# Designs tried in a protein design chat: VHH binders against DNA replication and repair protein RecF (recF). Part 8

Target 1, 363 residues: DNA replication and repair protein RecF (recF), of Pseudoalteromonas atlantica (q15zz5)
Amino acid sequence: MKLDSVQIRNLRNLQHVTFKPSHGVNFILGINGSGKSSILEAIHYLGFGRSFRTSKHKNVIQNEQESFTVFCECLEDSTTQRLGLSRSINDTVSVSINGIKGNKVSDLVSLLPVQIFTPQSSDILLGAPKLRRKYIDWCLFHVEHSFLTCSNAYSRLLKHNNALCRKQQVGYANPQRVYWTDLLAQYGSELTEFRNAMMTRLIPLITSNLAQFLPEFCVEISYYRGWEKGLELNEALTKSADRDYKNGYISVGPHKADVRFKISGKPAQEVLSRGQLRMLVAALQLATTQCLMSYTQKTCIFLLDDVGAELDAAKREVFIDRLLESNTQLFVTAIEEHQLEFIDKYQNKKMFHVEHGQVREES

## First folded at step 21 (VHH; from y5 with S103T T106V)

Design z3
Fold by OpenDDE, look of step 24:
Structure z3 (fold): chain B 363 residues (1-363), chain A 121 residues (1-121)
Amino acid sequence: as target 1 above (363 residues)
Amino acid sequence: EVQLVESGGGLVQPGRSLTLSCAASGFTFNEYDYSWYRQAPGKQRELVAFIYGGSTLYADSVKGRFTISRDNAKNSIYLQMNSLRPEDTALYYCAAETIDWFTGEVSTDYWGQGTQVTVSS
């Protein structure tokens, strides 16, 4: 779905904002503190149910207000969808889909694939393996309908099994423990199959993207599933059982999975400059967008925050072009107009100016 | 104020049925998943059942006998317990949990005070 209209109320410095974005690329221009990132944050709430800037919803609510609201009308197959999300200072949430309240945030999120590229996006490479799992799982969430149920089951079972590991009074041979471990293995194996299949799809796309974004490097991409090769998950869990019960946590499984990037046998993050790492991340996110389009025919909303600070002009243009080729709806923020000198080449575009929390469309 | 209040516990004979209820208030009910736990005297608290996104999982000891369900309109969770056994005797707790579907992080945010179930001839 593509956003046809957006309404924002009481979100940070955005008291009341309404705009109609282009279904192509939308450029948002404003000085620091004007509210550009807040606009992206509002859209991010529609796609994720939360901010990319903070974990505290109360900090996103405008001062002296009880709640913020983000509302949009989306177009898909000539049908208009009305979607709304509201967060309150009391940590309540309200989701509306086509006028019906009481929906889950996950229901809303499932309708709007959103991705964001920020200065912090390099953390997918520099940070913990969890971020790389998140990368894969985002794509699975939107492409595989049964993924969420499987993933949730595994996460819950993992929590429970970890708790069992900490309770040393019951040995591993306890039938109840065996039962829970077997379930963990079952759902973990299924989850891993999802991830393997997704990575099989993504790796060629990533590699193709890298040929354009980082042609000077040969990046080897590999998926580590989270336990020893040649073993079934149940076998691995059994093998590590004594250690896990001593340590108080399950040490093998898909929660330990990772995506590895190597150049000439070295971790990519040790070889690549900051700018080059950003291009690698761009290649990754483009790949998931491509994958989404290929398998679901859904359009992705893509948010580029402060793109001028992250990528040089040539790389920025290439990235935007490739995203648009994948039928994305783009929102690109910039501080200065010169950062967007290449925008004239785009036919389906809109320019928005943000000043003191107000949004104006450039005619 | 956030509250989870369990009810429906009592003394029953083996083979009988009992339905526990957990009434939630003070938070967005639909955004949470829910679990039943129990703690028998001298034993550790154990997971009995949990319900998430319309799916359910059960402990092996209660599988086929217990059913966890939810009513969003009533902000309530239920545990239907059939074919009760003396070993089911415990204090039963309701818990509300959240999950990050992208990270897999699960947190137990709220607990009830519990309702006593005693199965005895």
Scores: ipSAE 0.869, ipTM 0.950, lowest interface PAE 0.7, mean pLDDT 93
Fold by ESMFold2, fold request of step 25:
Structure z3 (fold): chain B 363 residues (1-363), chain A 121 residues (1-121)
Amino acid sequence: as target 1 above (363 residues)
Amino acid sequence: EVQLVESGGGLVQPGRSLTLSCAASGFTFNEYDYSWYRQAPGKQRELVAFIYGGSTLYADSVKGRFTISRDNAKNSIYLQMNSLRPEDTALYYCAAETIDWFTGEVSTDYWGQGTQVTVSS
């Protein structure tokens, strides 16, 4: 679903903001500190249940307030959907869907696929494998109906199996540990099948996009499933069991998976410049947007924070054009209008100016 | 004030049945997933069953005999315990848990005080 209206209360410097975005491209102009990134953060909360800037929800609440809220309306098939999220200083979350509270965050975010491109987005390449797993899993969450159930079961079984490892480390041997590890292997194998299938879909799309964004490199993309080649997962878990109980955690499985990017046999992050890494990330995120369009009827909401700092002038227009072709409602922040000179060509657009936490739509 | 209150425990003969109940208050019930744990004297606490969405999982020792369920309208979780055995004797705990949809982080947020089940005679 695309956003028809957004209401934000008590989020950073945004005391009470209401605006009605275009279903196409929304340009948000303002100096640093005006509130433009906080508007993206509000929309990000609707799509993730969390901030892209901090893990501490209290830091997002406006000074001396007890909570923030983000609310939106979306028209779908002649019915208005009303979606809201609130976070409080006591770290509680409240999700409202069409006036009904008590929903899980996953219920809300499944309705609003959101992606974001920020200065930190290169961390997907430079950071830990967890970030690359989240890249795949975001796409799976929105594309595959049974993915979340499998992923959650695996996560819970992993926590339980890690606890069994720690108990055995201090002298308690659970007689059911092989049963629990076998169950972990069953869900881990299914999770791996989901991810392998998704990578098969994504790699051609990423490769095609790289022809536009990084044409002078041949990037080799592969998926490491998280355990030794040639073994079934239950066999790998059996083989690692003594080590795992000694160390107190499960050391093999899809929670150890990674996506690997290589250029001439070397990790891409060791070869590419900072600017080139941003182009690789753009190609990755365009690929998940394309995949979402191909396999669902869902509209992607895409947040582009500080486009002038993250993309050179030639690439800004290409990236935005490709996103709009992929059924995307786009929100782009920038400091100065000259960074957006190409926008006159877009027919379905709105311009917003942000000053001192207030938003006005350009006439 | 957050509370998980277990009830339904007691003394029962082998082969008989009990239903444990766990009533939740002070938090939004539907936002959580739930588990039952048990702890026999001198033993470590062990997972009995957990329920998430439409899925349930059971310890091998209780599979086929125990059934976990939830009633969102009554803010309650149940454990139906059939064909009870002396080794099922334990203090049974209800727990409320969350899994972050994006990070996969699993947290056990609340524990009940427990209800005693004794299978003897």
Scores: ipSAE 0.750, ipTM 0.908, lowest interface PAE 1.1, mean pLDDT 89
Fold by ESMFold2, fold request of step 25:
Structure z3 (fold): chain B 363 residues (1-363), chain A 121 residues (1-121)
Amino acid sequence: as target 1 above (363 residues)
Amino acid sequence: EVQLVESGGGLVQPGRSLTLSCAASGFTFNEYDYSWYRQAPGKQRELVAFIYGGSTLYADSVKGRFTISRDNAKNSIYLQMNSLRPEDTALYYCAAETIDWFTGEVSTDYWGQGTQVTVSS
């Protein structure tokens, strides 16, 4: 679905903002501190249930207010959908879908696939493996309807099995520990099958995009499933059991998986410059956008925060062009007009100016 | 004023059935997942069952005998306990849990006070 209108209340410096975006590309101009990233943060909340800037929801609520609210109207098959999310100072969440409250966050975010490219997006490559797992899992969540159920079961079983390891570490054995570990292996194997299938879809897309963004490099992409080759997961868990009980946690499984990027046998992050790493990230995010469209026909809402700082002028235009080719609704922030010199070519566009938490559409 | 209030416990003969209820108030019921735990005298608390969406998982000791369910309209969680055995004697707790859809982070946010089940001949 694409956003027809957005209303934001009491989010950071945005007291009450309403705007009607283009279904194509939306350019948002403003100085730092004006509220332009807060507009992206509001849309991000609709697609994730959380901020991309902070883990603390109360820090997003405008000073002296008890909550913030983000509301949108979306078009799906000629039917208008009305979606809303609110977070309060006591950390409660409220989700509204077509006037009905009490929905799970996952119910809302499944309707609005959102991706974001920020100055911090290189953390996908430079950061911990969990960020690369989230990259795969975002795509699985939107493409495979049964993925969330499997992933949640694995997460809950992992927490339980870790707790059993810690109890055994201090001398409290559970007679059912093998049973619980076998269940973990069952769901872990299924989760791994989902991820292997998704990587098979993503690698060709990433490789194709890299020919355009980093033509001077051959990037080798591989997936580490989180345990030793040649073993079934239950065998790996049995083999690690004594170590896991000693250390108090499960050390093998899909929660230890990773995606690896190499150039000439070396980690890509050791070879590529900062700007080149951003090109690799762009290629990755374009690939998940392409996968979503190809396998589900769902539209993606794509947020480009501070595009002038992250991409050179030629690459900005190419990235935006490729995203729009995937039927993506785009929101692009920039500080200075010259960073958007190429915008005249787009016919389905709108320009917004942000000053002091107020939004004005350019006539 | 968050509350999870268990009820339906009592003294029961082996082989009989009980239904435990857990009534939730003070928070949005539908946004949580739920579990039953039990703690027998002198033993550690153990997970009995949990429910998320359409999925349920059970401890081996109760699988096939116990059924966890939820009624979103009544803001309540149930544990149907059939073919009760003396080893099922315990204080039974319900718990409200969240699993983040994106990160997979699991937290147990609220606990009930418990309801006693005693299975004795």
Scores: ipSAE 0.755, ipTM 0.916, lowest interface PAE 1.1, mean pLDDT 89

Design z3
Fold by ESMFold2, last read:
Structure z3 (fold): chain B 363 residues (1-363), chain A 121 residues (1-121)
Amino acid sequence: as target 1 above (363 residues)
Amino acid sequence: EVQLVESGGGLVQPGRSLTLSCAASGFTFNEYDYSWYRQAPGKQRELVAFIYGGSTLYADSVKGRFTISRDNAKNSIYLQMNSLRPEDTALYYCAAETIDWFTGEVSTDYWGQGTQVTVSS
């Protein structure tokens, strides 16, 4: 779904902001500290239930306030949806869908696929494997209706099996430990099947995008499932059991999976410059946008924070064009209007100016 | 104030049935998943059953005998315990848990005080 209206209350310096974005591209101009990233943060909360800037929700609440709220209206298939999220100083969350409270965060975020491109987005490549797993899993969450149930079961079973390892580490063996490990293997195998299928869909798309964004490189993309080739997961868990009990955690399985990017046999992050890493990330995120459109017909909301710092002039326009071709509602922040001189070609656009936490639509 | 209050425990003979209830208040009930745990005297707390969405998981020792359920309208969780055995004797706890949709992180956010179940002749 695409946003038709947004209302933000008590989020950082945004006391009360209302605006009606274009379904196409929305340019948000303002100096650093004006509130433009806070507008993206509000939309990000609708799509993730969390901030991209901090793990502490209370730091997002405006000083002397008890909570912040974000509301939106969206048109989907001739019906208007009213969606809201609030987070309070005591860290409680409230989700409203069409006036009905008591919804899970996952119910809200499944309706609004959101992606974000920031200066920190290269962490997908530079960071720990969990970030690359989240890249795959975001796409699975929005594309495969049964993924969340499987992923949640695996996560819960993993926590339980890790606790059993810690008990056995100190000499307390649970008589049901094999039963719990077999269940973990069952759900872990299913999770791996989801991820293998998704990688098969994504690799051709990423490769095609890289031909445009990094034509001077041949990037080899592979998926490591998280355990020894040639073994079923149950066999791998049995083989690692002594080590796992010694260490107090499960050391093999899809929670150890990774996506690997190589150039001439070397990790891509060791070869590519900072700017080239950003192009690889752009290719990755365009691929998930394309996948979402192709398999579900869902629209994506894409947040592009500080486009002038992240992309050179030639690449800014190309990236925005490619996102819009995928029926994406785009929100782009910039400090100065000259960084967006190419925008006259876009018919379905709006410009917003942000000063001191207030938003003005350019007429 | 946040509360999980268990009830329905007691002394029962082997082979009989018992229904435990857990009433929740002070938080948004539907945003959580729920578990029953038990702790026998001198033993570690163990997971009995977990309910998330429309799905359930059970410990091997209770599978086929116990049923976890929830009633969102009454903000309550239940554990139907059939064919009780002496080894089911324990203090039973209700817990409210979350699993983050994006990170998969599992947290046990609230615990009840427990209700005693004693299976004896």
Scores: ipSAE 0.737, ipTM 0.902, lowest interface PAE 1.1, mean pLDDT 89

## First folded at step 22 (VHH)

Design j1 (from z3 with G54D)
Fold by OpenDDE, look of step 23:
Structure j1 (fold): chain B 363 residues (1-363), chain A 121 residues (1-121)
Amino acid sequence: as target 1 above (363 residues)
Amino acid sequence: EVQLVESGGGLVQPGRSLTLSCAASGFTFNEYDYSWYRQAPGKQRELVAFIYGDSTLYADSVKGRFTISRDNAKNSIYLQMNSLRPEDTALYYCAAETIDWFTGEVSTDYWGQGTQVTVSS
């Protein structure tokens, strides 16, 4: 779905903002503190149910207000969808889909695939494996309907099994423990199958993207599922049981999975410059966008925050072009117009100016 | 104020049935998943059942006898307990949990005070 209209109320410095974005690329210009990132944050809430800037919803609500609201009208297959999310100071949430309240945030999120590229996006490569799992799981969430149920079950079972590991009284040989571990293995295996299938789809796309974004490098991509090759998950869990109970946590399974990037046998993050790492991330996110489109025919909303700081002009242009080719709706923030010198080539575009929390469309 | 209030506990004979209720207030009920726990005297708290979306999981000891359900309109969770046994005697707790969809992190945010179930002849 593409956003036709967006309304924002009481979100940080944005008191009441309404705008109609282009279905192509939208450029948002403004000085630091003007509210550009807040606009992206509002859209991010529609796609994730949370901010990319803070874990505390209260901090996103405008001062002296009880709640913020983000509302959009979206177009899909000539049908207009009305989507709304509101967060209150007491951490309650209200979701509206086509005028019906009481929906889960996950229901809303499932309707609007959103991705964001920020200065922190390089953390997917530099940070913990969790971030790379998140990368895969985002795509699975939007592509595989049964993924969420499986993932939820596994996560809950993992929590429970970890708790059992910490309880010395139960022992790892306890029949009850065995029961819970077997369930963990069952759902974990299923989850891993999802991830394997997704990675099989993504790796060729990523590789293709990298041929353009980083042609000077050959990047090897591999998926580690989280336990020893040749073993079933239940076997691996049994093998590690003594250690896990000593340590107080399950040490093998899909929660330990990772995606590895290597260049000439070395971790990519050790070889690539900051700029090059950003291009690698760009290739990754483009790949998930491509995958989403190919399998679901859904369009992705893509947010580029402070693009002038992240990529040089040539790289920015290439990235934007490739995203648009994948039928994405783009929102790009910048501080100065010169950072967007290549924008004239785009026919389906809009320019917005943000000043003191007000948004004006450039005519 | 956030509250989870359990009810429906009591003294019952073996083989009988009992339905526990957990009434939630002060938070967005539909955004959480829910679990029943129990703690017998001198034992550690154990997971009995949990419900996530339309799916349920049970401890092996209660599987086939207990049923967890939810009513979003009433902001309530239930535990139907059939064929009760003396070993089911415990303080039963309701818990509200949240999950990060992308990270898999589960957090138990709220607990009830518990309701006592005693199964005795």
Scores: ipSAE 0.870, ipTM 0.954, lowest interface PAE 0.7, mean pLDDT 93
Fold by ESMFold2, look of step 23:
Structure j1 (fold): chain B 363 residues (1-363), chain A 121 residues (1-121)
Amino acid sequence: as target 1 above (363 residues)
Amino acid sequence: EVQLVESGGGLVQPGRSLTLSCAASGFTFNEYDYSWYRQAPGKQRELVAFIYGDSTLYADSVKGRFTISRDNAKNSIYLQMNSLRPEDTALYYCAAETIDWFTGEVSTDYWGQGTQVTVSS
């Protein structure tokens, strides 16, 4: 669903900000330090329950304040929804949906699919496998009805099984270890089936997007499930048990999965330039946006932070055009208006100027 | 202030039943998932049951005999314990837990003080 209004209080340098975005594309101009990324951070909090800039919630709360809040009004088929989130110094998160408190963060974020493209987004390709697992899992969370329940069970069982490994490492044998490992295998196998099915949907979309963004390369995309070929997960867990016991953690399973990108047999990150890697990331994020639209009809809110630094002018325009074709509400930050020379072609747009934590709409 | 208060423990004969209750206050009950743990003297604290949404998980030693449930209107969690055995003797306590929807990080945020269950003739 699309944001009609946003109200931000006590978030970084934003003391009290209210603005009414366009349902199409919203350009947010300002110098570094003015507050433009903080506006994106506020919207990101509604869609993730967390910051994209820091894991330390105190760094997001304005100095001398006990909490920050973000509220929005959203339009869904002519019906207005009112959503809010606050986070306190004590790390308490409070969620409000249409005036009703006591909701889980997952209830809020399921209503507002948010994606973000930042200077750090190339970490999907350059960083640890968990970032690539989160890429798949974000899409599954919004598309697949039973995914969260399965993922939560696996996470809880993994923590428990890791604890059993650590106890046995110190000499405390648990007679129920095989039982707990079999449960882990059950949920791990189901999680892997979800991910395999999602990759089958995503790969054609990514490939199609790459024909436009990186036409000179043929990128091979594959999913590594996290354990040895030819074994059921319970068999793999049994086979690794002595090693896991010694090391104090479970070493095989979907928590070890990865997505692999290759060009002519070599890792794509060894072949592609920095700019080309960003185009691969753009293709990936466009694919999840397309998948969301295709299977759920939900509107994605897409945040492009510092677009002038991350994409050349032609690619910026193409990426924005493709996102808008997917029924996406866009928020784009830039330092200078000339970085957005193409914006006059968009009819459903608004321009906002940010100075010293204050926002004004340009007519 | 945050409280998890267990009740319903006591001395019972083998084969009998008990219902443990855990009343929560001082925090938003519906935002958490809940577990029962137990600890016998000289032993490690062990997971008995976990409830999250409409789903449950049980330790092998109690499955088929114990049932965890929650009542969101009463901010309470229950453990129905049937066919009690002497090895079920322990201090039972509830815990409030969270699982991050995106990262999968699991934390145990609050613990109760416990209620004693003793199963003997």
Scores: ipSAE 0.782, ipTM 0.923, lowest interface PAE 1.0, mean pLDDT 89

